# Designs tried in a protein design chat: VH-VL binders against q0atu2. Part 395

Target 1, 119 residues: q0atu2
Amino acid sequence: MLDKKARIRTSREYRNVFEKGKRLSGRFLIIYYVENALDNNRFGFITNKKIGMAVIRNRIKRQLRAIVREYQGQVKNKHDIVLVARAGIGKSSFEGMEKDYIAIMKKAGLFARNANKID
Key: E = the ipSAE of ESMFold2; O = the ipSAE of OpenDDE; V2 = 0.75 times the mean of E and O plus 0.25 times the DockQ between their complexes.

## First folded at step 19 (VH-VL)

Design tl8 (framework fv_dusigitumab; at its last look DockQ between E and O 0.86; V2 from the best seeds 0.84)
Fold by ESMFold2, look of step 19:
Structure tl8 (fold): chain C 119 residues (1-119), chain A 121 residues (1-121), chain B 111 residues (1-111)
Amino acid sequence: as target 1 above (119 residues)
Amino acid sequence: QVQLVQSGAEVKKPGASVKVSCKASGYTFTGYDINWVRQATGQGLEWMGWINPYAGETGYAQKFQGRVTMTRNTSISTAYMELSSLRSEDTAVYYCARDYDYYETSYFDYWGQGTTVTVSS
Amino acid sequence: QSVLTQPPSVSAAPGQKVTISCSGSSSNIGDTYVSWYQQLPGTAPKLLIYDNNRRPSGIPDRFSGSKSGTSATLGITGLQTGDEADYYCGTWEDNPSAWYVFGGGTKLTVL
């Protein structure tokens, strides 16, 4: 559902966001974000081994992709945005991750004023 | 300037508990996880666990599960590590360290000065 | 024995260079990214290298890192007596709970 052009793809692109972007943290998520030179947003999703084994890390990525997909039409354009899972994220519900995402994105000024679920 | 300042040295008897504090300054305390690492005299570094100080979630190394408790008080930007049922083998310097996420990994970018805990009868 | 294997000690004269190896496995170094820490006598560890080969601000470029397969290497050129320290590699290991692993440490003596 997330368009292929809206994905951060290479390690160089990911590292650029970490090096040049702003960092904002919530309970279970960190976002790194930077303005890009495209006409669209790109999203990346990061877990590391402290989150758990690969099956757990893949489940978390899938859940975060679903959350981003629900709100993607309300995100201000021209940003590369990387979502990083924090330690302890596996203890959150899907709704908890969703609320954390909304709060962080509003604080970063990346949502339109009246952001709502698309589905 | 990021700084982690730990509580002073402790001397304990076997069977007691110790609680080490780690006060953070120069950054948003709840925005970064804290890890605890210990080092016995003349030995290497041994990872003990992490705390996410935003809401207090923890993960402990299996060796310490059941004996270690990591907590925090966000109002004073302080993390704590408590180790119970102390034995002489727990004699070590205990460090807190800030966990920095970078790409698909993380590393300890700032460390406290260490707290010496001596367990002797 | 540590999951990450380092030589127990290395030595070299001032001005020379040294390398310190860190041998792991496919479940750690082979699958992730390595950091190096310096611990001067009587002090806390300090980050030297992250993301296999990147230096934090303030670390001179005579310190370098590399990774090949399941092994990582710390390089130090232009050795100074102030470089006498213990050096540790570290990384996350793939496990069902959080598990950070350090190498056993390498004592560097500058004669």
Scores: ipSAE 0.798, ipTM 0.912, lowest interface PAE 1.0, mean pLDDT 90
Fold by OpenDDE, look of step 19:
Structure tl8 (fold): chain C 119 residues (1-119), chain A 121 residues (1-121), chain B 111 residues (1-111)
Amino acid sequence: as target 1 above (119 residues)
Amino acid sequence: QVQLVQSGAEVKKPGASVKVSCKASGYTFTGYDINWVRQATGQGLEWMGWINPYAGETGYAQKFQGRVTMTRNTSISTAYMELSSLRSEDTAVYYCARDYDYYETSYFDYWGQGTTVTVSS
Amino acid sequence: QSVLTQPPSVSAAPGQKVTISCSGSSSNIGDTYVSWYQQLPGTAPKLLIYDNNRRPSGIPDRFSGSKSGTSATLGITGLQTGDEADYYCGTWEDNPSAWYVFGGGTKLTVL
């Protein structure tokens, strides 16, 4: 689980990222990202009803959190990053999600130079 | 500026198929889902389904399962909706609409001008 | 017929305020956010309100939205003749699968 410090928690914080952040889309994920005034990154996760029923949304959210945890140490600091799951993600494998995450984060230039587990 | 431009009016006989196109411009086509919505004359809006233009994933309303096929051509930023086994009840204006994912929901922020499909014997 | 229920019609004089209700259930309005669409005669729908109460750019502040429980409300103050149109609420439903639902639509007549 991500530490509380590393989580976007309030609706206001989420909306701030949506309104002020940059948007990039992948096959299964949309990311909104903006610089913050903190010393750490914060991550948010959105699985809306397009994904399917609550049990599916919760599963996808858990998987995305796992992926973000795996790579959080390689992400450039001082960013608020919101991951929005696209509707088709419900049929994707974990590896497919991970691949899409890596691809979109690379496109955003959010990985640090010394990142070592990025393919 | 974001624009969705749809193909022209169609007249079909019962049992035939119709394919409506929706050309997108002014944004990254693969970055936003496209929804299809129809409206019979004097009636309300009816959602038909969505397509993710990135890889072509789709979700259809149960009412249209088996009759509707949504596709896309990314090279020309165009989405397609094909409806088969047409009935008189399928006579309507068909709209494509861009889906904007925002916070915990999504909404249709841009719409095509509509395509009139008339089914008559 | 429609999952979301709207009054078929509302009317008021110019300058007055009107409200349009949209009633749903816990599986749709009660569990997510509502959007409103304006459809002028002979035109395609246009986004009017999103996220229950937010206005897209270009929408005047005399248009407002709210949500409480399983119902949403569109408010229009300072009614103008140009506001005569059909208005639809909409949101997502996820049972048994994800699908978008519209209200039946409300015809607003400016007297």
Scores: ipSAE 0.863, ipTM 0.945, lowest interface PAE 0.7, mean pLDDT 95
ESMFold2 (binder alone), look of step 19: mean pLDDT 92; pTM 0.943

Design tl9 (framework fv_dusigitumab; at its last look DockQ between E and O 0.86; V2 from the best seeds 0.84)
Fold by ESMFold2, look of step 19:
Structure tl9 (fold): chain C 119 residues (1-119), chain A 121 residues (1-121), chain B 111 residues (1-111)
Amino acid sequence: as target 1 above (119 residues)
Amino acid sequence: QVQLVQSGAEVKKPGASVKVSCKASGYTFTGYDINWVRQATGQGLEWMGWINPYAGETGYAQKFQGRVTMTRNTSISTAYMELSSLRSEDTAVYYCARDYDYYETSYFDYWGQGTTVTVSS
Amino acid sequence: QSVLTQPPSVSAAPGQKVTISCSGSSSNIGDTYVSWYQQLPGTAPKLLIYDNNRRPSGIPDRFSGSKSGTSATLGITGLQTGDEADYYCGTWDDNPTAWYVFGGGTKLTVL
């Protein structure tokens, strides 16, 4: 769903975001984010075993990827951003995760504003 | 400075309940999960469960399902663990610990000082 | 029987080295990452190693960790009397359901 160049791929790249980035948490999501030296954003998605069995973890990742894809055009460029599923996320709806993502990204200042939009 | 400060020692009779508190400071309380871990005298560490203090959701170790309830009050940055139907084997030190996510795992980076619960007749 | 198996005790003289093993399974150590906790006498546990081999700030580099297959190892060199403690490995497991598992603990005595 996300273009290959917009994905964080290696464990070293993921760990860099955790080590160097800022952390913000919401109800069922955490983001870690850091400015990169590229012209584009890269996104990563993390679950761990406290979330549940592999089937559940994979479903959560797919839902988060869909949310990121929907809003990626609003994200300021030059950032590596890792979304971490938080314990209890299996209780949230897709819409709940979406609202959580929007709120966290706004709080992080990662959404670009649309200049000159008047509606 | 991250701190987790727990309530004082408790002495209980078999069949009673105990509620231990864990007050967090030095960080955004709702931003990290709290885990509860206990340790009987001369024994190892035993994980009891977690609470997501933002959502209020919990996950309990199978052994304690039905006897443990974890809650929180976000306005005072405090997590609680209540254990009911106490038995003598529940005599232990009870710890709260902050859960820190890192890559595809997490670990307990800060611990409370522990609360001794003694169950005796 | 702990899910993660550690030797119950180890000992060595000041200045020497020790290793502490932690044996698990494919559903825990083999599929995720290990942490180590130090518990000094009469105190709460403290994080010593995370992500198999990383040290939090304030932990000296004479403490090390490694993982191979379903086993993990904590190494301590240049032993000091202040290292006398119980050491626990820990990790997430999803068998039978999601839970955090600790090893049984290893008491280190510095003679």
Scores: ipSAE 0.838, ipTM 0.920, lowest interface PAE 0.8, mean pLDDT 92
Fold by OpenDDE, look of step 19:
Structure tl9 (fold): chain C 119 residues (1-119), chain A 121 residues (1-121), chain B 111 residues (1-111)
Amino acid sequence: as target 1 above (119 residues)
Amino acid sequence: QVQLVQSGAEVKKPGASVKVSCKASGYTFTGYDINWVRQATGQGLEWMGWINPYAGETGYAQKFQGRVTMTRNTSISTAYMELSSLRSEDTAVYYCARDYDYYETSYFDYWGQGTTVTVSS
Amino acid sequence: QSVLTQPPSVSAAPGQKVTISCSGSSSNIGDTYVSWYQQLPGTAPKLLIYDNNRRPSGIPDRFSGSKSGTSATLGITGLQTGDEADYYCGTWDDNPTAWYVFGGGTKLTVL
């Protein structure tokens, strides 16, 4: 589980990222990202009803959190990053999600130079 | 500026198929889902389904399962909706609409001008 | 027929305020955010309100939205003749599967 410090928690914080951040889309994910005034990154996760029923949304959210945890140490600091799951993600494998995450984060230039587990 | 431009009016016989196109411009086509919505004359809006233009994943309303096929051509930023086994009840204006994901939901922020499909014997 | 219930019609004089209700259930309005669409005669629908109460650019502040429980409301103050149109609420439902639902639409007549 991500530490509380590393989580976007309030609606206001989410909306700030949506409205002020940059948007990039992948196959299964959309990311909104903006610089913050903190010393750490914060991550948010959105799985709306397009994904499917609550059990599916919760599963996808858990998987995305796992992926973000795996790579959080390689992400450039001082960013708020919101991951929005696209509707088709419910049929994707974990590896497919991970691949899409890596691809979109690379496109955003959010990985640090010393990142070692990025393919 | 974001624009969705749809193909022209169609007249079909019962049992035939119709394919409507929706050309997108002014944004990254693969970055936003496209929804299809129809409206019979004097009636309300009816959602048909969505397509993710990135890889072509789709979700259809149960009512249209088996009769509707949504596709896209990314090279020309165009989405397609094909409806088969047409019935008189399928006579309607068909719209494509861009789906914008915002916070915990999504909404249709841009719409095509509509395509009139008439099914008559 | 429509999953979301709207009054078929509302009317008021110019300058007055009107409200349009949209009633749903726990699986749609109760769990997510509502959008409103304006459809002028002979035209395609246009986004009017999103996220229950937010206005896209270009929409005047005399248009407002709210949500409580399983119901949403569109408010229009300072009614103008140009507001005569059909108005639809919409949102996502996940029962039995993910699908978008519209209200039946409300015809607004400016007297």
Scores: ipSAE 0.830, ipTM 0.938, lowest interface PAE 0.7, mean pLDDT 94
ESMFold2 (binder alone), look of step 19: mean pLDDT 92; pTM 0.950

Design ul1 (framework fv_recibokibart; at its last fold request DockQ between E and O 0.88; V2 from the best seeds 0.87)
Fold by ESMFold2, fold request of step 20:
Structure ul1 (fold): chain C 119 residues (1-119), chain A 121 residues (1-121), chain B 108 residues (1-108)
Amino acid sequence: as target 1 above (119 residues)
Amino acid sequence: QVQLVQSGAEVKKPGASVKVSCKASGYTFSGYYMHWAKQAPGQGLEWIGEINPKSGGDNYNQKFQGRVTMTRDTSISTAYMELSRLRSDDTAVYYCARDKFYWEELYFDYWGQGTLVTVSS
Amino acid sequence: QIVLTQSPGTLSLSPGERATLSCRASESVESEYLHWYQQKPGQAPRLWIYGASSRATGIPDRFSGSGSGTDFTLTISRLEPEDFATYYCQQYGDTPLTFGQGTKLEIK
């Protein structure tokens, strides 16, 4: 489970990422990201009703959280990162989402070279 | 009335740099990302990169990485693109274009009129 | 990166005829992220069709877009003199953003 301190929770925290950061588009995801002044990373997740019914949106959020948790040890420290699920993500597999996450995080320069997964 | 008005045509020698401006009016400048694109004479369009007007955060097409710098001055609603170490194949019209700040319906709805940059020895 | 290949390169037709312009992507692009722009000589591009099939503001309904996956089409049901221009498809499905090379629609 992602630690409480590793979650972006409030509207103000989300707005800070959008307004103070930058973005990149991938196949199924857009990430918005910014350096923070903390000693850790924080992650946020956005899905909207266009993706599908609540059960589908909840499944996607759960899958994205699992992917983020698996790779969080590889992420460069001190970043707030919001993952926005794009239209079409409901058709993707877990593997497809995972590959897209890896690709977009590499393009953003957010992976550290020797980071390990965190349990 | 939304407008993007770009600086005038420029003639440069190889090895020089050029800085093109794009002044926005008729909308809240900081509410939209700004993009730049290149169109060589008689050819298609090539995306150069984008800038967040609030933060100045940018992302560039790798093809231009290391030669391009995008900046902005929010006090005068103006975005800039600087291209360095110019070559003859940088001769092109350069466009600014905006898209939405958030993730829905991302497309270039308004474009600047273009700035011709000519690189010749 | 996703390569967009447009065909034909040039399409020579007369007013009143039907035009069909093709855009093929090197890998699948969600329709929402496939857009078309019109450009006339000496002018900036203009948004024409977004999300593969939605007309931009003020675009007449003789223009229609369709397609999904890797194959997308812009159709003009009855050509008017003002429709002769170059049309570009563009994808916002992955970074870097890319455009097709254009289809020049010219009067015969």
Scores: ipSAE 0.814, ipTM 0.914, lowest interface PAE 0.8, mean pLDDT 92
Fold by OpenDDE, fold request of step 20:
Structure ul1 (fold): chain C 119 residues (1-119), chain A 121 residues (1-121), chain B 108 residues (1-108)
Amino acid sequence: as target 1 above (119 residues)
Amino acid sequence: QVQLVQSGAEVKKPGASVKVSCKASGYTFSGYYMHWAKQAPGQGLEWIGEINPKSGGDNYNQKFQGRVTMTRDTSISTAYMELSRLRSDDTAVYYCARDKFYWEELYFDYWGQGTLVTVSS
Amino acid sequence: QIVLTQSPGTLSLSPGERATLSCRASESVESEYLHWYQQKPGQAPRLWIYGASSRATGIPDRFSGSGSGTDFTLTISRLEPEDFATYYCQQYGDTPLTFGQGTKLEIK
């Protein structure tokens, strides 16, 4: 699981990302992202009921957290990033989600220059 | 009534810049992202990019990266698109269009009337 | 990027006839993110169908949208004179957002 300090937890924190940040739509994810004033990145996750039942939503969140953890060391620092699950993600494999995450993060320019496992 | 009113037609020389405005009314400006699209004469539509009305945060189609700048003035509910280093193939009608701020409904429900930009030597 | 290919490029029909417009995506697109717009000469596009099958406000029920995956269709059951225009499909399933090249529905 993500470190507590690496998680967006409050509605205010989420709202801040939406209002002050950018958004980028990927195949399975929409990311909202903004620079923060911290020394670490924070991640938030949103799964709507339209995605599926609670069991599915929880699975997706676990998978997304795993992906984020895997690549967190390669993400530019000082960012708050909210991942919104899109329609179809429930039908996607873990690898598909991972691929989409990498793609959208690249498009957003959120990977560090020295990233070594995103190619 | 929701309206997006764009600035008038522009004629520019190659290498120049053009800045098109889109004034919104009839709704809360901050509640919708503003997008821009290009339509060359007799051609289809091409997405240029979007801008967060609250923060000015923008994302552009990579095809236009480096030449396009989107801005907004919340005090007058106006969005702007500036295209620099103009070339002949930039001749087109440019449209602003809105979609919802949040992700629940992502489609362009209202469009500006379009702005013709002609680039010729 | 996701490429949307519409067919036919031009469709010539008479009022009262049935029109079928196709939009094919290079990759699967969730129906929620596939939309149709109508555009008449000298005018801006207008939202027509959203989410593949939902009519926008004020759109007559002679218009219907269907499809999933990579194949989507806009159908006009019985053409009215005001229906002759260019129709564009558009995907919001991935960035960059893309449009089809359009189908021009013209009067025969």
Scores: ipSAE 0.915, ipTM 0.961, lowest interface PAE 0.5, mean pLDDT 96
ESMFold2, look of step 19: ipSAE 0.803; ipTM 0.911
ESMFold2 (binder alone), look of step 19: mean pLDDT 93; pTM 0.950
OpenDDE, look of step 19: ipSAE 0.852; ipTM 0.944
ESMFold2, fold request of step 20: ipSAE 0.811, 0.804; ipTM 0.914, 0.913
ESMFold2 (binder alone), fold request of step 20: mean pLDDT 92, 93, 92; pTM 0.939, 0.944, 0.937
OpenDDE, fold request of step 20: ipSAE 0.914, 0.914; ipTM 0.960, 0.960

Design ul3 (framework fv_recibokibart; at its last look DockQ between E and O 0.87; V2 from the best seeds 0.78)
Fold by ESMFold2, look of step 19:
Order: C-alpha cells, then sequence, then structure tokens
Structure ul3 (fold): chain C 119 residues (1-119), chain A 121 residues (1-121), chain B 108 residues (1-108)
C-alpha cells in the first residue's frame, strides 16, 4: 500500500488536480497531474466503470498501486498525480500496465531522471 | 449552439511567428480541453497539442515541442496557438477542436473553421 | 506513436454503390478510442463515427463502423451524392493522438 501521506484522499484534492493540472492519455491509463505545495508526491486512483464489476476494478487498483510504489522514488517531487484506468486495462497484463505507466510518466516529464530498466 | 470561430488567414516569412485565435461560444469554455491540429495543403491531419482552459496546462506533440505555445484568455473564451521559427512546411490550415474535460467519451465533437497560414519567402 | 494506415487512398464509386473504407493501426487500439471524421474541401472535419461504431448526432444510418484491435472499417451501404468526401480515422488510445492519411471517396 502507499503511505497515507502519499495518497490523494478527498474530493477537493481530486478536483484540484483536474482543474489546475493537465493530462496525458496512454494505452491503459490517463494521468492528470499538477504541482502541489507539499514536499512529497501524492497519488490517486480511479477506475472506469466500463472495466467491469467492483472485484475487477479493485484488482486493477491494487496492481496500479503496486506499480506506483515500485517507481515512486523516481518521480519528481511536489506532484499530485491521478491515474485513471481506461476501459481496456482489464485485458492487459501486469507487465503491460507497468510499461504503459513508465511510458506515460516519461511523456509527462515526471521522472526525475531516466528510470533504470527492470528485467 | 456550440461554435469555434478562428482568426483570419496569415501570410508570414520564414523565421517569423504566427498566433492563431479560437473563440468559443455556446458552451462553458473552461469545461472542455482545447486541441490544435495541422493540415498541410492536400494532406491529412496532424495533432499539435492540447491545453486545459482552466489552468493553462498544456501538452504538445513532440514534433512541435519547442516551437509551439498554447495559451488562453478565459475572460473572452478564447484559445491561442503560437508557432515560432516558421518554415515553408508550416504552410497549412490550423484547426482548433474541443473534447471533454474528463476521461469518458473523448473525441473531437466540434471544430473551428480553420486558419490558413502561408509561409513564403 | 500509433500509425493509422487507411486504404484505399482514393475510392471512386457511383451513387447507390456500397463503400468500404479500411483503417489499420500499427498497435492495438481499444474500439472506444477509434474515431472517424468526414471532411469536404474547404471545410473543417466533422465527427462522424466515434468509439469505432457509434454514429455522431445526425449521421445517417447508412453509415456503420466496425472493427477491433488493429483493423477498423467504415461502411456506407448506399452512397448518396453528399457522401463524397475524405474520411479520416483517428485514435485517442495513446499520446500523441494520430490520424490516418485519409480515404478520398470521389464520384466516378
Amino acid sequence: as target 1 above (119 residues)
Amino acid sequence: QVQLVQSGAEVKKPGASVKVSCKASGYTFSGYYMHWAKQAPGQGLEWIGEINPKSGGDNYNQKFQGRVTMTRDTSISTAYMELSRLRSDDTAVYYCARDKFYWEELHFDYWGQGTLVTVSS
Amino acid sequence: QIVLTQSPGTLSLSPGERATLSCRASQSVESEYLHWYQQKPGQAPRLWIYGASSRATGIPDRFSGSGSGTDFTLTISRLEPEDFATYYCQQYGDTPLTFGQGTKLEIK
């Protein structure tokens, strides 16, 4: 799980990201992101209803949280980032989600340096 | 009714800049992202980038990164695209188009009429 | 980036005939993110089909879209004079957003 300090928790915090930030679309994810006034990053997660039932959506959220935690040390500080799972994500492998996350975070300029390859 | 009305045709020399406007009416301007696309004479469409009308936050196609700037003025419901260091292959019609602010049903439902930019020596 | 390749480049047909326009993606695109636009000379593109198969507001039912993965099709069951135009497919499945090069549907 992500630490409580690293979570976007309230509707107000989510709305701030959408209204004050910008977005990018990937194959399985859309990210919305904005600079925050904190010393750390915060992450939020939204699943698209078209993905399926709650069991499936909860599984996707757990997988995305694991991916985010794995790479969080490489993310530029002071950002609030909301990951939105797109309808096709249920067909993706964990590795596919991970590759998409890396690609979209690079396109957004959110890695502090080039991420080292894993496997 | 939704309308996107763009500024008039421009003729520029290589090395100059051009700034195209897109004025929105018939909807809440700040409730939709604005996109820009290029169409060279007799050619297809190429996406340039998008801007969040509320924040001014933008993302550009890498092909245009460094030469394009998108801005907006919410008080007059107008988006702008500026392209610098113009070349002859920037001669094209430039379109604005909108899509939804949130992640569902993202497509370009309304387009501006286009602005012809001609770059010649 | 995802490259969309449309075929044929030009399609010459008469009113009353059936038209089939193809759009192929270099990578899989979820149907929800594949769209079609119609453009006539001197005019802006118009949203025609979205999500591969849904007709935009006011689009006649002689237009249908289908496909998934990398292969998508726009079909016009019986051509009317007003249908002769260029059609572009477009993907919203990955950034940068991309368009196919177009299929010009012209009167024979």
Scores: ipSAE 0.790, ipTM 0.910, lowest interface PAE 1.0, mean pLDDT 92
Fold by OpenDDE, look of step 19:
Structure ul3 (fold): chain C 119 residues (1-119), chain A 121 residues (1-121), chain B 108 residues (1-108)
Amino acid sequence: as target 1 above (119 residues)
Amino acid sequence: QVQLVQSGAEVKKPGASVKVSCKASGYTFSGYYMHWAKQAPGQGLEWIGEINPKSGGDNYNQKFQGRVTMTRDTSISTAYMELSRLRSDDTAVYYCARDKFYWEELHFDYWGQGTLVTVSS
Amino acid sequence: QIVLTQSPGTLSLSPGERATLSCRASQSVESEYLHWYQQKPGQAPRLWIYGASSRATGIPDRFSGSGSGTDFTLTISRLEPEDFATYYCQQYGDTPLTFGQGTKLEIK
């Protein structure tokens, strides 16, 4: 699990990211991201009912958290990032999700220049 | 009623820049992303990019990256698209179109009337 | 990018006939992210069908959308004179957003 301080938790925090940030739509993910005034990154996750039943949504969240944890050390600092799961993500493999995450984060320019394990 | 009213036709020389405006009315400007699309004469539609009117956050098609700049003036509910280093193949009708702010409805429900930009020497 | 290919390029029919327009994607697109627009000469595109099968507000029920995966269809059960236009499909399944090249529905 992500550190508590590395999580977007409140509706206000989510709203702030949506309103003040940028977004990029990938195949399985839409990311909303904005710079924060903290010394750490925070991540939020949204899965709606279109993704599937609660069991599926929870699985997707767990998988996305795992992916985020894996690459969190390579993400540029001082960002709030919300991952929105898109329709079809439930049909994707973990590797597919990871690939999409990497692709969308690259497009957003959120990875460090010398980040490892990206290519 | 929702309206997107764009600026008038432009004639530019190669290498110049053009800035097209899109004034929104009938809805909360900051509540929708604004998109821009290109339609060359007799051709289909091409997505240029989007902008968050509230924050100014933008996302461009890589094809236009480096030449396009999207901005907005929230005080007058107006979005702008500037295209620089114009060339002949930039001749087209450019449209603004709104999209939902969130991820639930990702379609263009309202469009501007279009702005013809002609690039000729 | 996802390429949308529409067919036919031109469809010539008479009022009262049935029209079937195809949109094929180079890769799978979720139905929620496939839309159709109508455009008449000298006018801006108008949202016609969204989410593959939902009619936009004010769109007559003679229009219907269907499909999934890579194959989508717009059907007009009985053509009216005002239906003759160019129809574009569009995907929001991945960036960059892309449109089909359009199907021109013209009167025979």
Scores: ipSAE 0.702, ipTM 0.913, lowest interface PAE 0.9, mean pLDDT 94
ESMFold2 (binder alone), look of step 19: mean pLDDT 93; pTM 0.947

